# Ledger of designs, part 30: VH-VL binders against Cap-specific mRNA (nucleoside-2'-O-)-methyltransferase 1

Target 1, 225 residues: Cap-specific mRNA (nucleoside-2'-O-)-methyltransferase 1, of Dictyostelium discoideum (Social amoeba) (q54wr1r214to438)
Amino acid sequence: IFINRAAVKMANIDKLADLLTPIIPVPGKPRDFIYFGDVCAGPGGFTEYVYWKKTRGGKIKGEEGLDLDDVVKGFGFTIKGQCDWNVEKFSKQIPIHNFVKEYGLDDTGNILKSENIRDFSSKVFYNTNGFGLQLFLADGGINTDGKESLQELMLQQLILCQILTMFETIGRGGNFVCKIFDTFTPFTIGLLYLVYQHFQSFSIVKPFTSRPLNSERYIICKNFL
Key: E = the ipSAE of ESMFold2; O = the ipSAE of OpenDDE; V2 = 0.75 times the mean of E and O plus 0.25 times the DockQ between their complexes.

## First folded at step 18 (VH-VL; framework fv_temelimab)

Design u1 (from s5 with heavy chain I52Y; at its last look DockQ between E and O 0.05; V2 from the best seeds 0.00; counts 0 for: pae O 9.7 > 2, placed apart)
Fold by ESMFold2, look of step 18:
Structure u1 (fold): chain C 225 residues (1-225), chain A 123 residues (1-123), chain B 106 residues (1-106)
Amino acid sequence: as target 1 above (225 residues)
Amino acid sequence: QVQLVQSGAEVKKPGSSVKVSCKASGYTFSDHAMHWVRQAPGQGLEWIGVIYPDFGLAAYNQKFKGRATITADKSTSTAYMELSSLRSEDTAVYYCARERWSYRDSYYGMDSWGQGTLVTVSS
Amino acid sequence: QIQLTQSPSSLSASVGDRVTITCSASSSISYMYWYQQKPGKAPKAWIYAASSLQSGVPSRFSGSGSGTDYTLTISSLQPEDFATYYCQQSYSTPLTFGGGTKVEIK
């Protein structure tokens, strides 16, 4: 049982693109890990799915019966407040003891601030022993209540900051999944073209579980060059 | 205590440019957007545009397209509005006004305003 | 562009009077915002999201409305309430203000 519809949506994306099965632990000290990042995605449905998939719901044991529950290291970054991480509501069978919640230099979780992006990037670099992330997930949304006139500007800035954070943290061969919308301004198209140039494959999808009237799309980028 | 302190009054000739500054204090500059609004003497309020923190992305009232430029300097906590090709009808008090900015917050309006800068355009 | 029409453009009233100011939008919007401005001073944020009072605004003020029709009401006018009131929308670009309603003492 997943916390919300976002986990089901991530399952659909994973089926389409085979994102998670190829990911295996990378060498590290004191141990090997699978590294991923999940930004702007509170309360955490994508993260719930990743842990569930890679730990088989907490049932993963090694060949010699070793406990493998802590082979996944996630780095979460989302704005504090109503849309914050809610890991307490995850399925109890999911072993999330090594998931790290990050909120940036000023502790707000605001990805629109360059100092918070730098702080997050530094922590990912240090805690991945320089390998970077094998999967970067960005499912950011905006609240336009009372400021619908500024929606385009808000989305341009959010998409820019999510892409910059991805470039600062993703490792070679890593995969990138990012929410976008049907509104393709020249600014946003330019950003997508830049992303396209840095991955082996690039596609745009609408997940099966998305509501029909929702304009959301996801870019799926595989194998960071 | 939040303060927005604007540059002093300006007298300009038609066809020239003016650059008004707005120095912010009492809050973290990058936590809020900065709007520019003008008011001709004895008249109502007119929105010029807004700039959001970091990376300098801005949006403008299309009426001022090609004439207005809004910028910010994070290191000095100062926003700027430049208006070019001035005309006598640009005579107004120019205000900076901050907006509580987050991609997840509702709109609370322009909650703090500068004291205003009178720009007079005359031959 | 969404035009905001305020009515009346001015009024004279006595201390203790009930005062109602209207603001009509040329098309439907999500919320109305209100500002108070005294002569020679910058505007002050007064009401947000149609009906919510800004910090420090007296409870005698209220806002209501939806769609195209919005109001600001002062239940019992006080000496410090004599000012010009502006409505504002941020639903569609450009952001626009109403023409103002000047409230004067008799």
Scores: ipSAE 0.499, ipTM 0.790, lowest interface PAE 2.6, mean pLDDT 85
Fold by OpenDDE, look of step 18:
Structure u1 (fold): chain C 225 residues (1-225), chain A 123 residues (1-123), chain B 106 residues (1-106)
Amino acid sequence: as target 1 above (225 residues)
Amino acid sequence: QVQLVQSGAEVKKPGSSVKVSCKASGYTFSDHAMHWVRQAPGQGLEWIGVIYPDFGLAAYNQKFKGRATITADKSTSTAYMELSSLRSEDTAVYYCARERWSYRDSYYGMDSWGQGTLVTVSS
Amino acid sequence: QIQLTQSPSSLSASVGDRVTITCSASSSISYMYWYQQKPGKAPKAWIYAASSLQSGVPSRFSGSGSGTDYTLTISSLQPEDFATYYCQQSYSTPLTFGGGTKVEIK
């Protein structure tokens, strides 16, 4: 049902960890309503799944008194270019009109710039009335074409910035998913340890739907303290 | 433009080994996966395995596990497929095929193919 | 492994005809691809992600489907379209191909 392979990964992760059920409901919203962020995740497979799941495949309708804003709202933050959001490729029955695409202060979507992170954070809190995100998804990868020697460093920076962005936007009780690779440097381990200290649960998973030879794994953290 | 150039036709005896090469150009070799697929005369396509050159990791069709070895040389942008203990049923055209790959996702399938290498196994 | 069954295995058609090829998977999958192959030539990537045309593929081609059932359609068959078409899944390893559908001149 999904064109984007990442959507299948997210489905697998959700089945494993039940990430779309809020621990702490948003005041003034239905119990199952969620704010979520999707960073470094163009073209948007994770977002596609979240909207698909929350809207029951687009079956929610106004006749039932449910608007999209009563079930889910996403904030996207990914770099512009070839891997930008491609929501037009999503399943057509999935309503996604309230998904907000953010590109930071400089409008590049570059998460490696602190001013872009701060801009994203400000906008998230403004639009959530200070509640924050109940789900933060980070699916960053790096194309190191011609710069293979810098791959590890670049990945470290990316992971750091995704984690920083998470800390700046996540709400109490929120869940966190982050792509990681075989970068078990002291730096990366330190970051993971830091994250570990701020959630009730912490796990590392390899989705079954991920390519077997792909070194990608996902940390899943539940219930931000 | 992406080009995959394979080595020439091979004639082998049963029990011997063959190693087919696939030289890639027009893209960053190490960043994308390389598949090997074969086609027996008048038959369909059969997946042998894949390698991710950057990681040096390969996966195989269980049917060929133990007999097929896929390797890659990043310095020459060349992928190799070696098949040992050859049998008559291994007679086929062998193709290398690139799959565009990224740390984020892969959508495009095997979008570029080599010209094929005929391997004939006969006594 | 996931088995892909193509139907029909072969068909005869005339220029201008509408042609539909089906590919049935043994289980629900995503990431379906189609390839065109002409005699003596390597396969060519034709459709990716079930419904997206590869560069250079004429618009008379279309792909659709989800779950277990996928289709390749040629709205109006042209002389250059006579070939064998293969579906392929990249959902899980081992990667598998359909048996192929040969489109022949009637």
Scores: ipSAE 0.008, ipTM 0.523, lowest interface PAE 9.7, mean pLDDT 90
ESMFold2 (binder alone), look of step 18: mean pLDDT 91; pTM 0.940

Design u2 (from s5 with heavy chain H32Y, light chain Y31N; at its last look DockQ between E and O 0.78; V2 from the best seeds 0.00; counts 0 for: pae E 2.1 > 2)
Fold by ESMFold2, look of step 18:
Structure u2 (fold): chain C 225 residues (1-225), chain A 123 residues (1-123), chain B 106 residues (1-106)
Amino acid sequence: as target 1 above (225 residues)
Amino acid sequence: QVQLVQSGAEVKKPGSSVKVSCKASGYTFSDYAMHWVRQAPGQGLEWIGVIIPDFGLAAYNQKFKGRATITADKSTSTAYMELSSLRSEDTAVYYCARERWSYRDSYYGMDSWGQGTLVTVSS
Amino acid sequence: QIQLTQSPSSLSASVGDRVTITCSASSSISNMYWYQQKPGKAPKAWIYAASSLQSGVPSRFSGSGSGTDYTLTISSLQPEDFATYYCQQSYSTPLTFGGGTKVEIK
């Protein structure tokens, strides 16, 4: 069984925080059904984990297969092209045919553009019947090659855009997981305080599978108020 | 095709302010950060700061913090740099220059520059 | 703040000459960027990531270096190459430029 490093990281976070059991059930769906969003997360390790977990490694079944729309449904958003979704590399045992790939208004998948955020948010709203997401995942990173001087600015923008997208798509009772880095500027602290105010619980963790010198952290927010 | 057209030359007294505009065309404004760089007569280049047109996020050379304000208007594809409390040492040509801005791309330099705006500070 | 020292400040060379311009950083940096500026005009991006040519830059130009020492080389100087060349770093804030190297035809 070949576990993607990102999927293992997500498994560790989920073991700690129990992210996939909805606090407020989706009306008209089975009790444990969730809509989820996976933003800036190409090639898709978090999404692969969520589908694997909800489908019991692909072992759920019905009369002539499974109705995935009663188990889980995800909406993905990441840069189109080289860092795009790579669904072909997911385990073939895991059904994923209802996963929706979105790229925003200009079809680039660039979350730094406000019109793409609005487009994605509108499509999530309509496709969840206005109920919103029970889990929002944001695992964005940056390429700092040759622009180390501007790393702080770019991270501020990326974190802002991921949080904005979360607020526009998350439903009441939803859970939020977002990658952040050790550098806590006043701007970033202010954003985290705003997030803190809107969730029942807020914590910051470093997954054990992260490399020891890696500065990445994850905020884990449960139960959107 | 790609053009950055700056506002005209300015003559200012010490202690006053100047606001230079930079109107972009021929590309998607929100895909690029906008830098401001100045060049005193017969001198080299000095970086002032940069803005990301969406959300108004900017970074500054600490030398100019408190005096320089960089803004952008996405609806008009125009960036602005305002420098206050002008001194004679601020006499320079002021350039806007764009940088391809994506969180997944490496730095490719400032690939297109405006024509420059001469700001002269004298009594 | 990282200071970039260019050498020479100016040079005079004949068409066909090999020209080498150096740029030394006050501390180690990850990469170097080069601009060409002709009199009365804005700078033009020329070389990025130490050695990669911008679009439209003739192949007689090359860049090299690492750490603190970087070079721009013109293998066979042409009349259109007379200009001032600036190096630039974006490794540490603030972004800084070298003092420039003016290349003149002898």
Scores: ipSAE 0.594, ipTM 0.823, lowest interface PAE 1.9, mean pLDDT 87
Fold by OpenDDE, look of step 18:
Structure u2 (fold): chain C 225 residues (1-225), chain A 123 residues (1-123), chain B 106 residues (1-106)
Amino acid sequence: as target 1 above (225 residues)
Amino acid sequence: QVQLVQSGAEVKKPGSSVKVSCKASGYTFSDYAMHWVRQAPGQGLEWIGVIIPDFGLAAYNQKFKGRATITADKSTSTAYMELSSLRSEDTAVYYCARERWSYRDSYYGMDSWGQGTLVTVSS
Amino acid sequence: QIQLTQSPSSLSASVGDRVTITCSASSSISNMYWYQQKPGKAPKAWIYAASSLQSGVPSRFSGSGSGTDYTLTISSLQPEDFATYYCQQSYSTPLTFGGGTKVEIK
């Protein structure tokens, strides 16, 4: 069904945690409507799944005559380049025309810059009428080829920036998913603890669809307080 | 043009601290990490640490055992290196050097260096 | 830590000579950087990613290598090339430099 492997991961995570059902409905929108953010997740497998699930595989127009804007709206924030959004490769039956790609103040999509985070958050709140996101997805990975010595520092920064972006954009009752690695430094643990304090539930999972050889795990947080 | 301008020479007593500054200009400060490297007289180069200016995340050579503190002020595009509990063996020229920083792009090494700051530790 | 051993520590050569400097790592690394330093001056970035010349570096310079062995070569030594050259690794913390190779005029 999905071209992107990441979409399968997201499907697995959603089955485990039921992330697409809003805890707090958006005023003026249907009960099941969701705003969501997807950061560092080019080419967009997570987004593909969310839209697929919310649109019932693109059948919303035929069966219920629902407008996409009454079903789901996503905000993307990923770095430009080879791993940028590739929505053209998504299943053609999935309507995704209201997905907004944001690239920050400097138009690079670089989440490692605070000014880009602030710009993204401003735009999210503006476009959600101050409600915020009901789902925040962070799937950042790094490339340390040639500079492996700086891997830990790079991961710390990436996780920090994803979490900061989450805190800046998530609405009450929102859910949070973030990729983490087996780099549990005191700094990272501190960040996770902070996140833990702001959600009703917190879990760490390794999706079955994840490569067994990699150290990737996901934190799943539900119901932002 | 890219410029890294460091503070002037320092003469310090053993046990004291020194703080060297490195003011950057001619590029976006937050797009680069800033390294600190020292060179004792007539000796080679020794890496002290690195900082990501935007969030102040830093990594250090463990040899310094917490004596080195690297900070950055984004508003003034200035990086700092403070070395405490100075010893005679800390006498060296200290350099700041920038390195392009990206979590997905290739790294180009320390592509620009400050002019150096001589720190002399003597009784 | 990864130790980088440069060979030779010093050499004397004449203008026009071919000069080869080697840098050997105590462990296999993925990349190497080279710097040129003249007396009383800060190091200058010279080669990155083992074989790529920094901007402004003459084409008579070249870098090669992989694993534990890397080389900087000057095809025809020029007067301005007399300096000390350092290799540097970023594979493992702490970052380390070679001991340097001083290229002197014969």
Scores: ipSAE 0.811, ipTM 0.906, lowest interface PAE 0.7, mean pLDDT 94
ESMFold2 (binder alone), look of step 18: mean pLDDT 92; pTM 0.943
ESMFold2, look of step 19: ipSAE 0.585; ipTM 0.827
ESMFold2 (binder alone), look of step 19: mean pLDDT 92; pTM 0.945
OpenDDE, look of step 19: ipSAE 0.477; ipTM 0.811

Design u3 (from s5 with heavy chain S30N; at its last look DockQ between E and O 0.86; V2 from the best seeds 0.00; counts 0 for: loop humanness VH .304 < .308, pae E 3.4 > 2)
Fold by OpenDDE, look of step 18:
Structure u3 (fold): chain C 225 residues (1-225), chain A 123 residues (1-123), chain B 106 residues (1-106)
Amino acid sequence: as target 1 above (225 residues)
Amino acid sequence: QVQLVQSGAEVKKPGSSVKVSCKASGYTFNDHAMHWVRQAPGQGLEWIGVIIPDFGLAAYNQKFKGRATITADKSTSTAYMELSSLRSEDTAVYYCARERWSYRDSYYGMDSWGQGTLVTVSS
Amino acid sequence: QIQLTQSPSSLSASVGDRVTITCSASSSISYMYWYQQKPGKAPKAWIYAASSLQSGVPSRFSGSGSGTDYTLTISSLQPEDFATYYCQQSYSTPLTFGGGTKVEIK
């Protein structure tokens, strides 16, 4: 069903945690409607799954004439270049025309810039009428080619920026998924602890579809307080 | 044009501290990491540490851990290196050097250097 | 830490000569960086990612190598090339430099 491997990971995570059912409904929207953000997740496997799931595989177009804007709306924030969004490769039956690609103030999509984070958060706030996101997905990875010695620092920055972006955009009752690595420094542990304090539930999972030899894990946080 | 202008020469007593500044201009300060490297007279180059200015995240040579503190002020595009508990062997020219910082492209190295700051530690 | 050993420590050459400087790492690294330094001046970035020339570096310079062995070559030495050259690695913390190679006038 999915072209992107990441979509399968997201499916697995959703099955484990039931992330797409809103805890707090958006005023003026159907009960099951969700705003979601997907950061550092090009080419968009997570987004593909979310839209697929919410649109029931694109079957929302029927006799009832459901509008996509009454089902799901996503905000994407990923770096431009080789790993940019590739929504044209998504399953053709999945409506995704209301997915918004944001690239920050400098139009680079670089989440490592605070001004880009602020720009993204402002836009999310504006477009959700101050409600915020009901689901925040962060799937960032790094390229340390040429300076492998600084991998830890780079990962710390990436995780920090994703978490900061989450805090600035997530609404009450929102859910949070973030890729982490087995680099548990006091800094990263501190960040996770901070996140832990702001959600009703917190778990770390290794999706079955993830490569067993890689160090990637996912934190799953439910019901932003 | 890219410029890294460092503070002037310092003469310090053993046990004291020195803080060297590096003012950056001609580029986006937050898009680059700032390294500090020193060179003792007639000797080679020694890496002290690096900072990501936008978030203040830093990494250090363990040799200097506890004595070296690298900071940055985004509002003035200035990086700082403070070295405490100075010793005679800390006598050196200290350099700031920028490195393009991206989680996508990371192979450019230290492409621009300050003019250096001589720190002399003597009794 | 990764040690970088440059060879030779110094050399004397004439204008027009081919000059080769080697840098050997104590363990395998991904890329080598090279810097040029003249007396009383700050180092200048010269070669990055083992073989890419920094902006403004003449084409008579070249870098090569992989693993533990890297080389900086000057095809035809010019008067302005007399300087000390340093190799540098960012593969392992702490970042380290070679001891330098001083290229002097014969």
Scores: ipSAE 0.698, ipTM 0.875, lowest interface PAE 0.7, mean pLDDT 93
Fold by ESMFold2, look of step 18:
Structure u3 (fold): chain C 225 residues (1-225), chain A 123 residues (1-123), chain B 106 residues (1-106)
Amino acid sequence: as target 1 above (225 residues)
Amino acid sequence: QVQLVQSGAEVKKPGSSVKVSCKASGYTFNDHAMHWVRQAPGQGLEWIGVIIPDFGLAAYNQKFKGRATITADKSTSTAYMELSSLRSEDTAVYYCARERWSYRDSYYGMDSWGQGTLVTVSS
Amino acid sequence: QIQLTQSPSSLSASVGDRVTITCSASSSISYMYWYQQKPGKAPKAWIYAASSLQSGVPSRFSGSGSGTDYTLTISSLQPEDFATYYCQQSYSTPLTFGGGTKVEIK
């Protein structure tokens, strides 16, 4: 089974929105292949779900002998340290050997730094042959211990950086899922309006598996125009 | 070494404005937050606001909102605080102070301070 | 906003004395932060997260507390410890400081 509740949340969102079937196929790849990005999402529950779903629980590599590079390929970006990617804890059943962990120009994995966004975006562009991502996942959270007074400012910066990274990497027809919180500043509303203008559909949901008192919500954006 | 060098002392009339600069060196200016804090003569410390130089996101003490403007110039690694409609009670030493900024790390306080800029408001 | 009440506002003690400064918040907060300021100088970060010493702070300093009540303790006062000490919270906007405790050597 999955390593954490994030994978279960992703499963709920995917069941609602059908995120893993590409709207525009990647040329030179099988019809259902996707490139995806997963930022600020250590230890990797969303990524585990995507690989599990696309490989049918690992059966594609075992029984059918298919190359993983013809099924799915992910690019991960999260801060180094305790909340880093923890792929060793993924189910051994799920092949994940082609998953690329990126940490940006300064090797910190800090998405708040513009040079790291640029570095990640360049690597995604080159490694997707310019087609970009068919799915962009952003499940970033913040640690406000000792600085709770600045939570609003930190969340503004985080969502800005995640959205910029999405715009720099997403391909036409791509889908975008991003964690947000109930507190909407004029700045954040403006960003969401900009995102709304660039996708065919835009919705905000609270997954069933989210903790009852948690203010988290997810935007689900389909079909980048 | 982290250094914050502020502009020189100023004498202002009531109703005017002042703009204090804070030039940073010894670290990547865009990566960390910059606070502004003032201290009136013989008084304690009062927080004015903070800026994240990358993208120019700022937050203010409501006491100063409408009068204080905090900005940053990434190309010169310089933060600015402008205070308008000055009153005699705005006479204070104004400090810039750096905070290490990370969305995943704990708060370590304002770990580096400028030397302070005395602003005197008198008629 | 959260008011921080420091006690005492000033004190005078001898070299070698144990000194305790208190800081009480008007409502519960997660951590307290402390700064040392000498006359004519900028404040220096001193203690973070209630109990952790900043780099270069002598081990005779300690911090403790939780909720609304926090302390800074100097186990054996030294001449260089003459300063004003400020507590600070970053739990709720605006960020606020205590009124300060001036420590004078007898």
Scores: ipSAE 0.432, ipTM 0.778, lowest interface PAE 3.4, mean pLDDT 87
ESMFold2 (binder alone), look of step 18: mean pLDDT 91; pTM 0.944

